# Designs tried in a protein design chat: VH-VL binders against q9umr5. Part 37

Target 1, 268 residues: q9umr5
Amino acid sequence: SYKPVIVVHGLFDSSYSFRHLLEYINETHPGTVVTVLDLFDGRESLRPLWEQVQGFREAVVPIMAKAPQGVHLICYSQGGLVCRALLSVMDDHNVDSFISLSSPQMGQYGDTDYLKWLFPTSMRSNLYRICYSPWGQEFSICNYWHDPHHDDLYLNASSFLALINGERDHPNATVWRKNFLRVGHLVLIGGPDDGVITPWQSSFFGFYDANETVLEMEEQLVYLRDSFGLKTLLARGAIVRCPMAGISHTAWHSNRTLYETCIEPWLS

## First folded at step 14 (VH-VL)

Design ql20
Fold by OpenDDE, look of step 14:
Structure ql20 (fold): chain C 268 residues (1-268), chain A 123 residues (1-123), chain B 112 residues (1-112)
Amino acid sequence: as target 1 above (268 residues)
Amino acid sequence: QVQLVQSGAEVKKPGSSVKVSCKASGYTFSTYYISWVRQAPGQGLEYLGIIIPEYSTANYNEKFKGRVTITADKSTSTAYMELSSLRSEDTAVYYCARGSKWFDSTPYYMDVWGQGTMVTVSS
Amino acid sequence: DVVMTQSPLSLPVTLGQPASISCRSSQSLVRYTGNTYLYWFQQRPGQSPRRLIYKVSNRDSGVPDRFSGSGSGTDFTLKISRVEAEDVGVYYCMQGTYWPPTFGQGTKLEIK
């Protein structure tokens, strides 16, 4: 039998967004129990990510308990960060494959439609004034806002991304790293035609330097310091990269070619 | 010098399949996109699909409804394009072209082209 | 799909005279990152396409400076300051901003 699949949605999503993914899984892996978690849908996805992590944790714990052989996680967009944090705080998770589906794993720094919706009068260059305030950190988008020009503010004010990355010292860093390393495989999916994740390489733990040059995962401090286990995972062959061109952000979970190439192989 | 050398001309029957090869040299094959484009006689250019050889991740123009399969062999630095269920309308010169590095934002860079492969579909 | 429309489709030119080709896209080619992925290709008779211009206005190495690209948003232009005999062929614009990449119809440049 196939391991259960748990799906975590992204910003402003609902379970309906994953109807095609469910169809694909049912067709290719019949009998798979797929659970799309219907939590923090729509506007509720703007709630602080740590609150979301707690809510999703309560939902996944009973699922994992009933699946002693393990489960697979498919986490889309913002959900990928939620899942990474979830795996960091859970010392007893049994996740075989963690599929990060076009997630801003190293953060977001771009003027997207979502950003314009929340902050219609603000450009990305000025968003640090809002996002790195206590008020701003009450919004999920600000929890993974990563301004490369204000690294000091990011490191000190980011209440989520900087912590799960181990970029800011905290008493749980060692334990979180240990917990995250329990994952069997980390599957990173994304591509240049995404249109939302900025830079799109963030889905592969790439990100801007101070000159807005995109650096690869291996050039990031979090990797070099192995602050949350990326270097260790890579060394043991547990990181899988699956980049694909021609996929828009809202199509990652609905494209058949993408599913067959990047998702299906990891649902065994 | 960066070069893409394609396989020779093909003559096929309707309903059959054709597989065209594109051998790359002069650069690190695995890390750059390869696109496929075709051109019917006397007509314009039509995009078929793309692949990242390093990861064997390919995507296709939906117009071809799954008839196109793009693959790559890193050991031989060769990309392949297979077109099935051939029709007379598939008669064209097929080109491979190099894109940017996969980690860059220009997959359809197409700075270097193969010499083209003529595929003729006739009964 | 994004439609690329070139004009004219046929371009007879006297040697030494300038030439201009227009390319219009059905939607803005400016990506969310601010980049515009518009390309120009030259295809001489019996040859493979050759890229002349990338990202609207950048010439490839080996391309004579008599070729220039310009434009923004949805309107783009390829200019040849002085047409030479070797410039005979078909010219294509291509957008790489949206999937799938799409080409213009082509402009056939001929010598009068």
Scores: ipSAE 0.942, ipTM 0.962, lowest interface PAE 0.4, mean pLDDT 96
Fold by ESMFold2, look of step 14:
Parts: sequence; C-alpha cells; structure tokens
Structure ql20 (fold): chain C 268 residues (1-268), chain A 123 residues (1-123), chain B 112 residues (1-112)
Amino acid sequence: as target 1 above (268 residues)
Amino acid sequence: QVQLVQSGAEVKKPGSSVKVSCKASGYTFSTYYISWVRQAPGQGLEYLGIIIPEYSTANYNEKFKGRVTITADKSTSTAYMELSSLRSEDTAVYYCARGSKWFDSTPYYMDVWGQGTMVTVSS
Amino acid sequence: DVVMTQSPLSLPVTLGQPASISCRSSQSLVRYTGNTYLYWFQQRPGQSPRRLIYKVSNRDSGVPDRFSGSGSGTDFTLKISRVEAEDVGVYYCMQGTYWPPTFGQGTKLEIK
C-alpha cells in the first residue's frame, strides 16, 4: 500500500551503497517496492549531468507508469540535482515526495577529495578557469560548480545548474517550472558536519554571496523571482527542512536516526 | 538576557528513567541548537547529544544511543533530555548548553550553559 | 572519536606568573572550509563550564586579555599571561570539528 521508492546515487557511487537505507524502508514500510537505479556508476558518474538525466529518465518512466498513484524519489548528493532536473523535464512525472539527501542544490564551491582526484593541482579559487570552459562542462561536477566570485562566468558557461535554476534564458523555463511544481513535497536534508557539500547550506538552497557569507534560500534571486517554483512551493507548505548535525557525507543513507526523523514520514 | 535554567536535582533507582528540563529565555529558542553534556563526580565532560528545536531533529553520541532521548517544546521554550535504564555510572551533573543558529555551522559553540542538574542513581 | 589530550593535568602556579596548557588532537581539526573548531572552557569550583576561547584564538566577551589561545592542526595552547586568584579551576579543551564533540581530560589550575 506504500508508493514505490526510486533511489538515485551520487558522484563516484553505485546502487550497492544504499543497502542500509533499503533495510530501514523494509522494516518500517514492508512491501514497498524500492528500485535503486544502477546507471552511471563509479567513474560514469562524471558524465555530463544532462546525459545522466536522460538515462535516468528512461529508467524511471516504466516505474512511474506502473504506479499511477505516484512514486517517491530519494536522491543523494549529485543525484539530487539529477532528480531536480527530472522533475522539470518530465511533464508526466507523478512524484509525491522528492527527498533531497545532502545534495548541492545551489551548487558547490569547495575543495574535496573528489576534486583533488580530478584536478590535483587546482584550488577552489581557480577551478572556474576549468569548469567554465566547454571542456570543463563535459564533467558532472563542473555542471554544478558555482563560483560566487565569478558570477558572470557561471551565468554564461553553466550548461546545467544555471538552466534548471532558470538563471540562464531558455525556451522551456515556463514548462520546467510547471512540471517541478507538480511535486507533492520537497524534503531537504543536510547538515553542518557533512564535510563535502560546500557550503553545506546548498542542500537547503542556501549559498555564498560575493563575500562568502551564506544567504538563506529566501534571500536567493532564484527564490525571489520564483524562477523554478521555490517560492510557490514554500507558500503551499510543500517544502520540508530537516537539518541534522553529526552526519558526514557518506553516512546520510546509513544513519537510522536520520532515516526515522527525516525520511520515514514521507514514504506513505 | 540569554539564560538556560534547568530542573532540580533528582535521585533515581537503577533501571528507572530521568527527564531533565532546560528552559530558555532571552533569545529565539527554536532556531538555536541545544546540546547536552554530563560530568560524573570528579570526572571530565562527556557529550550526549544535540537538537534543533525548530525541526525537532536530534542526534546522539553513539555511546548513549538507545538510552537517551532529546526533545524540545517550542511553546514553552524548553528542551528535555531523558535517560532510560539508569545505572550507577550515570550519576552525574547534566548540563544543557546553547549552540549557534542551525544555519550558521557552529552547532557545538556552547556559549551559554545551564546551571546543571545533579542526577544520583542509587538503590 | 577524536581523542583530545591535555597536558599538564595538574598545574600549580604562583600568583602573577604565566601559565600554559597544551591540548593535542588525534587528527587535524581543520575543516575543508579552513575553519578550526577548537574551544577552551573554564570551570570554577562549584560552577558550570564557561567558554573562554572559540575557534582557537578568539576570546569571548568579558574574558580578560590575559587569556590567549593559539595553535593549528593538532596542537593548541591556552596561555594565561599573569595568573590571578580568580583563575583557579579546571580548564578543558574541546573539538567541535568532528561528530561527536570531545573534550580533553581537564587541567586543574591551582595557586601554590
């Protein structure tokens, strides 16, 4: 009697990482059909995000078709951006709960082990030279790189984040907003001990201004202009914030306290 | 002024539970972290857990998980810590302490402390 | 858990003389954002802990200038330039970089 759950993984990740989350769901919502999508695993998670969105779209269509009363999405890290794009590009999605599990929803501006692996000599202050080039935009992490000190370059070069945010002109912006607004609830999960998402408040649509002061969602231009529907969703009471201290980036899907507090209530 | 006032001393038997309250005043209670810390007689400080009252999102030191429950009541600006299945080694002074606002990245700031609540576990 | 080790554990000091307390962590306390969440607390006899220093070297409001914090990475120091009678008590370092927060064992400062 529970809606099916679709799980979308993050950077350098695979379906195997979600074994504990699957057990939690089985314990609290027995009989729930859970599909952990096994596309773009490992290094394939570096492919351009629009390629990933297309592949995941193809995988979710039959699942949604078999569940006409709706599905839930649980989307981790980079996967939360894939899922937000899915909600925008699919005019026939039937997602009730979109659960964004520590995702860089307003972008990333931080040095991580993953960035050091890809660009071992680069620092966050200089990565815009790579990421805001045509070559850089062929890597997924650059698709949501958001340098607060080079906003003009971001707006001109971002092939993904600036589009799904409605910050860069495109003919589908109105339709994408309409599609995104069909979601039942947007559940935002993250916390200050994450250690990877930078700023961690990106998981709540917060982000740096030019002085690296973090502004809340309600202070962001994309919210104020309601460019993809955040202001409308908040006014409906459809945005749920669930911040939790004490969880590192790789532990969000394997922490029972987090599951019970932030995920379980939304899997009806 | 910012203040945390805790409930009075308690004497409990092993196997029972205790619930300590922490009433906040002088600031916007719901948006700041509250941490709980204890100190056994003659010993150092030990961290128990934390809550954001606005979202009721609590997390616990794994050492105490399963026995500690931290809650908050926004209408009375009061946080609670309940410790179950009490043992003699749980005899300690229990403190609440305020952290930063939840959005500010300094949850363990502990700039303001309650006066402490002595909990004695004896048969 | 990150282990915090203080030295010395007992520190008798003559009034007016300097005092220094060391605190070492089992791993670096620097987050990738560059911040270091190392705190110092003072607990006077019979009182609750009081925060003295936050983020390594920043004094709280109302803390005398004779208190200073320093250090980086894994090695941190609290200094009192001239010990006064009111400084007796136990001093704790705490790290807040990694969950769960952990405290040093404490350093008991006494006047000889």
Scores: ipSAE 0.828, ipTM 0.913, lowest interface PAE 0.9, mean pLDDT 92
Fold by OpenDDE, fold request of step 17:
Parts: C-alpha cells; structure tokens; sequence
Structure ql20 (fold): chain C 268 residues (1-268), chain A 123 residues (1-123), chain B 112 residues (1-112)
C-alpha cells in the first residue's frame, strides 16, 4: 500500500484548492489516504506561524502514528515553511518525502498584487518598519519577511524564519537540525513564472544578497554553515530540485504536467 | 561558439508522429532552457514548449498539450521534440532555441536558434 | 494568452531611410519583479530567427547600432535609423513575461 499523504495549504488557501491534486493522486496511486489539513484557512492563515505549527502538529501526530511505515508531506507556499518548522520541532516524525511546493523557504521580499491589499501603501523597501516590530511579527507574512537591506533587523526581530534557519543562536538549534535531518527526501518545487514568491528562487533556498543579486543555495550562509542541515541533506542525495517554467503560483497544485513531473515520483 | 544543430527534414503521413532533435554545443547544455517554436509556411511564429535538461522538467503550450513531448539527453547534449497525431496543419519549420540558465528569470531568452527542421505532413 | 499586435504588417522602405515598427500587447508586460520581457527578432529570407533586442532596449552582440528598441507597458517600438539591403526580412516582437510566450504577426520589411 502507498504511504499516506498529508497536504498543508498556503496563505489564504483552503482544502478546496487541492481538489485537483487529490484527483491526480487517487488516479495514479489508488488507495492512497490523502488528508488535506483544514486548519488556519483563509484569513486565519495570517496567524503567527508558530501557532500554526502547533496546530498542524496536533493534526499530523495521530496520522503519523497510524502510519508506521512513514508519510509524505505536500506543503504549498507558506505551508512549506510551516512544514519545515514542523519537521524541526518533531523528534519522532516519520516523513519520507517532504515536498515543498513553491514555498518561500529562504523568505519573501516582494510586494506583489497578492499582498498589496494587506499593505496598500507600503513599499517593499519600507515593510521592514512594520514586519520587524513586535506587532508585525504577529502576522505570518512578517514571520518570513527577509529584507536583504536590513539584515540586522531580520536576524534580531524575525521570530520564525531566522530561528528555523539557525541564523540566530537559540538553544534548540542543534536538536532542530537533528530532527529535520530525519526526512528522507526534500523535494523543492518552484519556477520563474510564479508571480508571488519573491524571489522565486527562494523556493530553492536562493535569495538576495545586499545588492539584490540572487545567490544559489550553495552560496547561502545557512548552507555553508549547515545550520539546519541543508549541506548534509545535499551530500547524502536527499535534496531534489524540480524547477518548471510556465506555472503560476496558484497552479502548482492543480497543473497535471507539474504533478506528473515533480510530485508523483515521490509518492511511492 | 554556441550552436544548436537540428535534425533533417521529415515527411510524415497524417496520424503518425515525428521526433526532431536539437544538439547543443559551446555551452553547458544541462543548465539552460531549451524552447521549441514552429512556423508554418508563410506564417508567423508559434510557441510549443520548454524544458530544463538538468531536471528534465518540461512544460507545454496548452494548445498542443497531449500531442507534444519534449525531452532531453544530457549525455549527448540533445533536446527532442516529438509531435504525435500529425495533421496537415502541423506542416511547419520547427525551431529549437536556447533560453537563460534555469536559475535566472528569463526562460524565454531565445538568444540562439537552431537552423530549423522542416516537417511536412501530407497524405 | 497575451496578444501581440504589430503594425504595420508590410513595410516598404527606401534604402537609407529610417523605419519604425510598433508592437502592442493586450496587457502590460511589466513583471511582478519590475522587469519587462519584450524581445525583437529578425528573420531574413530562408534563415532562422535572430534576436536583435532583449528586454525592450538592449541590443545583442553584433547587432548594428542603427537598431534600437524602446517602449514600456503595452507599447513598444523597433527603429532602424538607416535601412540597409541586409535588413530585408520579417521582424517579430515577442513577450516573455507571461506563459506561454507569444509573438506578433510579423512585419515584412522590403526595399522599395
């Protein structure tokens, strides 16, 4: 039998968004138990990410317990960060494939139409004033806001991304790294036509330097220092990259070509 | 020098399939996009699809989805475009073109083109 | 799909005179990153397309400086300051901002 699949949605999403994915999985892997977690939907997805991590943890623990052979995680957009954190805090998770579906794994630094309604008059360059405040960190978006021009503020004020990345010292860094390394495979999916993730390379742990030049994963300090295990995962062949052009942000979970190419191979 | 060299002309019957090759040289083949474009006689240009050879991730224009398959062989630095269920309307010159590196934001850069492959579909 | 509309479709030009081709898109070609992916291609008779301009106004290496690209948003122009005999062919604009990439109808430049 196939391992159960757990799906975690993104910002402003609901379980309804994944109806096509469910159909694809059922068609290609009949008998697979797929659970789309219906937590923190819609506007509730703006709640602090650590709160979301706790909620999703409570939901996945019983599922994992019923699946001693392991489970697969498909985590979309913001959900990819939630899942990475989840795997960092769980010392007994049994995740075989962690599929990060167009997630801002190295953070977000873009003011897209998707976010403009939240920050109608805020420029990307000024959002640090809000996001790196105590009240700003009460919103999920700010938890992974990564301003390359205000690195000190990011490192000191980011209550989520900087911690799970091991960029700021904290007492759980070693343990979280150990826990995350329990994953069988890390599947990174994303592409240049996303339109939301900024830069889109963030889905592959690429990100801006101080000059807004996008650097690759292997050039990032978190990789070089192996602060949460990326270097180790890569060395043992556990990281899979699956970039694809022509996919918009809201189509990653519904595009058949993408599913067959990047998702399906990891559901066995 | 960067070059894309395509396979020779093809004559096919309706309902059959054709597979055109595009051999790259002068650069690291696997890390750059390859796009396919066609041009019917006396007509304009039409986009078919794209692939990243390193990861064998291809995507297709919806108009041709289901009939077009794009693949790549890194060992030979060759990209392929296969079109099935051929119709007379598929008669065209088919081009491969190089995009940017996959990690860049210009997949449709198309700075270098192959010489084209004429595919004729006739009864 | 984004529709690219070129004008004129036929462009007879006297040798040594300037030429101008317009390309309009059905929607803004400015990407969420702020970049505009508008390209110009030249296709001489019996040859493959050749890229002349990338990202609205950047000339490729080897392209004569008599070629220039300009524009923003939805309106773009390719200009040839002094048309030469070797410039005969069909010119295409292409947008690479949205999937799938789409081309204009082409403008056939001929010498009068």
Amino acid sequence: as target 1 above (268 residues)
Amino acid sequence: QVQLVQSGAEVKKPGSSVKVSCKASGYTFSTYYISWVRQAPGQGLEYLGIIIPEYSTANYNEKFKGRVTITADKSTSTAYMELSSLRSEDTAVYYCARGSKWFDSTPYYMDVWGQGTMVTVSS
Amino acid sequence: DVVMTQSPLSLPVTLGQPASISCRSSQSLVRYTGNTYLYWFQQRPGQSPRRLIYKVSNRDSGVPDRFSGSGSGTDFTLKISRVEAEDVGVYYCMQGTYWPPTFGQGTKLEIK
Scores: ipSAE 0.947, ipTM 0.966, lowest interface PAE 0.4, mean pLDDT 96

Design ql20
Fold by ESMFold2, look of step 21:
Structure ql20 (fold): chain C 268 residues (1-268), chain A 123 residues (1-123), chain B 112 residues (1-112)
Amino acid sequence: as target 1 above (268 residues)
Amino acid sequence: QVQLVQSGAEVKKPGSSVKVSCKASGYTFSTYYISWVRQAPGQGLEYLGIIIPEYSTANYNEKFKGRVTITADKSTSTAYMELSSLRSEDTAVYYCARGSKWFDSTPYYMDVWGQGTMVTVSS
Amino acid sequence: DVVMTQSPLSLPVTLGQPASISCRSSQSLVRYTGNTYLYWFQQRPGQSPRRLIYKVSNRDSGVPDRFSGSGSGTDFTLKISRVEAEDVGVYYCMQGTYWPPTFGQGTKLEIK
């Protein structure tokens, strides 16, 4: 009688990548209905994040409708941003635990192998020229690119992250905040050995200031203004932090110690 | 005065368990990493695992998974390392060491070490 | 695991003379952020290890100026400009860039 679990994958990822996580859930919570959404796999994960949000929304609606007691979300890497947007745009979602598994919730500012593959002649210091253009915003990684040295361009050009983070006023802000606040728990998972999410503290809503000093969630303007509900969630005791050293980016969903410590307790 | 003070030496039989304590003082215990490292007689240093006491999130060197358990008690500012199914080759001095704050990127900083706890496994 | 190799393993030195200890890693210790998490520890006889150098070249407070660290990538060096009697002990390098942290074998410094 465990709540159903919906899994949303990350960049250059597919439903197959989660086979170990599925095994752990089956062993510890037998009978749990687990759905790993088979959408935007591989290179399709580069599609604009709003397009991905729409597709995943269509997939989760019937699952949630058949589970009136609620569901859990486990959302990995880029998938955590998709899931947070889902929680904002769905006025009827019934998510109890939103488990954000090493997701760049405050954005990404780092030269990774994935970025070098996509933009081989660019460095993080000048990638804003591509990402903060209409053409760049057609790629998912640019939808959450967050250059701390070009804040004005980020706020102006971001078609996804600046909106779901409430970093500027917009017509849907009140409704999105209300919808997001219906989540039972926000479980934040990440760690210093990740190697891809930059800064890794983005998984905990931390991010760089202009000097590339990482500020914690409680020091961020989006928290202080409570623009999409982080301060309210923390005050309710609904934010759970589960940082763990020693886990690389591709191992978060295939590490048993991480599962038992950070995921299993929230799969009621 | 940041200080880590460990429990006293122990003599154990093969197949038993040992639990070593590490009491912290002079700083905010819960927010800093604690690592465990051991040193067999006449040998070098070997890393066992790490914990963030605030969240009780421990991780272990794969070599010791299944035998080592690292825990923390925030109310007493004390970390613990328990090693089970002891063998004679587990005879070593066991150290705790402090890392950075959990939110920093230097968990293995090890700027302060305990005095060490000798564990002898003999029949 | 990243293998850390120290040379020499035994280092007899005359008081007042310089000493140099090398440490080589099996792969680059430069993290994607540009930081290099290479540390040096000193273990005096009968004592627990003490950190001397962090992030390649940064001397800890209370460590004498005669100790210095240098290097990049895979090759690192600890230097003692003028060895004193109190410097006797075993010196370890450690990498903290990749899980799990790993130590070199140690270099035993002795006065000849």
Scores: ipSAE 0.831, ipTM 0.916, lowest interface PAE 0.9, mean pLDDT 92
Fold by ESMFold2, fold request of step 17:
Structure ql20 (fold): chain C 268 residues (1-268), chain A 123 residues (1-123), chain B 112 residues (1-112)
Amino acid sequence: as target 1 above (268 residues)
Amino acid sequence: QVQLVQSGAEVKKPGSSVKVSCKASGYTFSTYYISWVRQAPGQGLEYLGIIIPEYSTANYNEKFKGRVTITADKSTSTAYMELSSLRSEDTAVYYCARGSKWFDSTPYYMDVWGQGTMVTVSS
Amino acid sequence: DVVMTQSPLSLPVTLGQPASISCRSSQSLVRYTGNTYLYWFQQRPGQSPRRLIYKVSNRDSGVPDRFSGSGSGTDFTLKISRVEAEDVGVYYCMQGTYWPPTFGQGTKLEIK
């Protein structure tokens, strides 16, 4: 039998968005129990990410308990950050494949339509003034906003991303790293035509340096210091990269070619 | 010197398939995109699809989805394009072209092109 | 798909005369990052396409400085300041901002 699959959605999203993904899984892995978590949908996805992590944690506990052989996570966009935090805070998780669909794993630094909708007078160059404040950190998008030109502010103000990346000291860093390293496989999916995640290489733990040159995962301080176990996980052969051109942000979970190439092999 | 060298001309019957090869040299084949483009005689250029050889992740123009398969063999530095269920309108010169490195943001850069492969579909 | 429309489709030019080719897209080619992925290709008779210009205005290595690209948004232009005999061929614009990449119809440049 196949391990159960848990799906975690992204910003301004809902469980309906995954209907095509569910159909693909049913066709290739019949009998798989797939749960699309129907929490924090729509504007509720703007709630602080730690609040979302707590809510999703409560939902996944009974599912994991019923599947002692393990589960798979498929986590989309902002949802991939929620899932990575789950892997860190749950000392009893049994996740085999963590499948990250175009998630801003190293943060976001881009002007997008929903940023304009939420902060209409702001641009990426000045949004740090909002996001790196206590008030700003009450919004999920600010929890992973990563301005490469204001790194000191990011490191001091981030209530979420700087902590789960181990970029700021905290009492739980050792335990979170140990918990994260219990995942079987980390499957990273994304591509240059995404149109939302900025830089799109954030989905592969790449990010801007101070000159806005994108550095690869292996060039990042969090990798080199092995702050949350990324270097260790890569050395074990547990990181799978599956980049694909030609897929927009809203199509990662509704493209059959992407599913067959990047998702299907990891659902055993 | 970066080069893309394609296989020779082919004549095919309707309903059959054709597989065109594109051998790369002078650079690290696996890390750069390869695109496929065709040109019917006297006509313009039409995009078919793309692959990242390192990860074998291919994607296709919806116009050809289901008929085009793009693959790569890293050990021989060769990309392949296979077109099935051939019709007379598929008579064209087929080109491969190199894009950027996969981790860069310019997959459709097409800075280097193969010499082209004429595929003729005749009854 | 983004439609790319070139004008003119046929361009007879006297040797040494300037030439100008227009390319218009059905929607803005400015990416959310501010980049514009508009390319110009030259195809000489019997040859494969050759890239001349990338990202609107950047000339490739080995391309003569008589070639220049300009434009923004939806309207783009390739100019040749003084046409030479070796410039005969078909010129294509292409957008790479949105999947799938799409080409203009081509502009055939001929010496009159």
Scores: ipSAE 0.857, ipTM 0.922, lowest interface PAE 0.8, mean pLDDT 93
Fold by OpenDDE, fold request of step 17:
Structure ql20 (fold): chain C 268 residues (1-268), chain A 123 residues (1-123), chain B 112 residues (1-112)
Amino acid sequence: as target 1 above (268 residues)
Amino acid sequence: QVQLVQSGAEVKKPGSSVKVSCKASGYTFSTYYISWVRQAPGQGLEYLGIIIPEYSTANYNEKFKGRVTITADKSTSTAYMELSSLRSEDTAVYYCARGSKWFDSTPYYMDVWGQGTMVTVSS
Amino acid sequence: DVVMTQSPLSLPVTLGQPASISCRSSQSLVRYTGNTYLYWFQQRPGQSPRRLIYKVSNRDSGVPDRFSGSGSGTDFTLKISRVEAEDVGVYYCMQGTYWPPTFGQGTKLEIK
């Protein structure tokens, strides 16, 4: 039988968004038990990411316990960060494939229509004033806001992304790295036509330097220092990149071509 | 010099399939997009699909209803476009074109084109 | 799909005179990153398309300076300051901002 699949949704999302994905999995891998976690839906997805991590952890633990051969994770958008953190804090997870579906893995620095309505008085260049404040960090979006022009504020004020990346020293860094490295494969999916993730290369751990030049994963300090295990995963062939053009942000989980090419191969 | 060289002209019957090749040279084939575009006689240009050879990730114009398959062979630096269930209206010159590097934001850059392949569909 | 509309479709020009081609998109071609992916292609008789302009106003290497691109949002223009005999052919605008890329109908430039 196929390993169970656990799906984690993104910002302002719900389980309903994954109806097509469920259909695809059922057709190509009949008998697969797919669980779309119905937690922190809609506006509740604005809750702090650590709170979300704890909630999702409680939901996945019993599923993992019933699947001794392992499970697959499909984590969409903001959910990809939640899942990465989840795998970092769990010392006994049994995840075979971690599929990061258009997730801002290295953070977000863009004021798309998707975010503008939340911060009507703030532009991208000024959002650091809000996000790197104590009250700003109570919102999930600010937990992975990564301003390349205010890296010092990011490193000191980010209560989520900077920590799971190991960019700021903390007592759990070594253990979290060890836990994350338990994953069988890290599948990174994204593309240039996303329209929301900024830069879109963040889905592949690429990100802006101080001049807003996008650098690749191998040029990032988190990779060079192997702060949470990216260098180690790459070295053992555990990182899979699956970029695709022509996919909008809200279509990553509902495109058949994308599913067959980037998701299906990792559900066995 | 960057070049794309395509396979020769094809004559096909309705209902059959055609596979056109595009051999690249003068650059690192695997890391750049390849797009396919066609042009019916006396008509404009129509986009078919795209691929990243390094990862074999292809996407298609939905207008072709799944009849198009785009593949790439990194070992020979060759991209392929296969069109099935051919119809008379598929008669056209088919072009391959180079895009940007996959990690850049310009997949449809199309700075270099192949010479074109004429495909004629007739009973 | 984004519709690209060119005007005129036929452009007879006297040698040495200027020419102008308009291209209008059905929606703004400005991407969420602020970039505009509008391209101009030239197709001479019996040849493959050749890119002239990328991102609205940038000339490719080897393209004469008599060619220039301009515009923003939904309205774009290709200008030829002094038409030469070698400029005969069909010109296409193309948007690469939205999937799938789409082309204008083409403008046939001929010498009077």
Scores: ipSAE 0.946, ipTM 0.966, lowest interface PAE 0.4, mean pLDDT 96

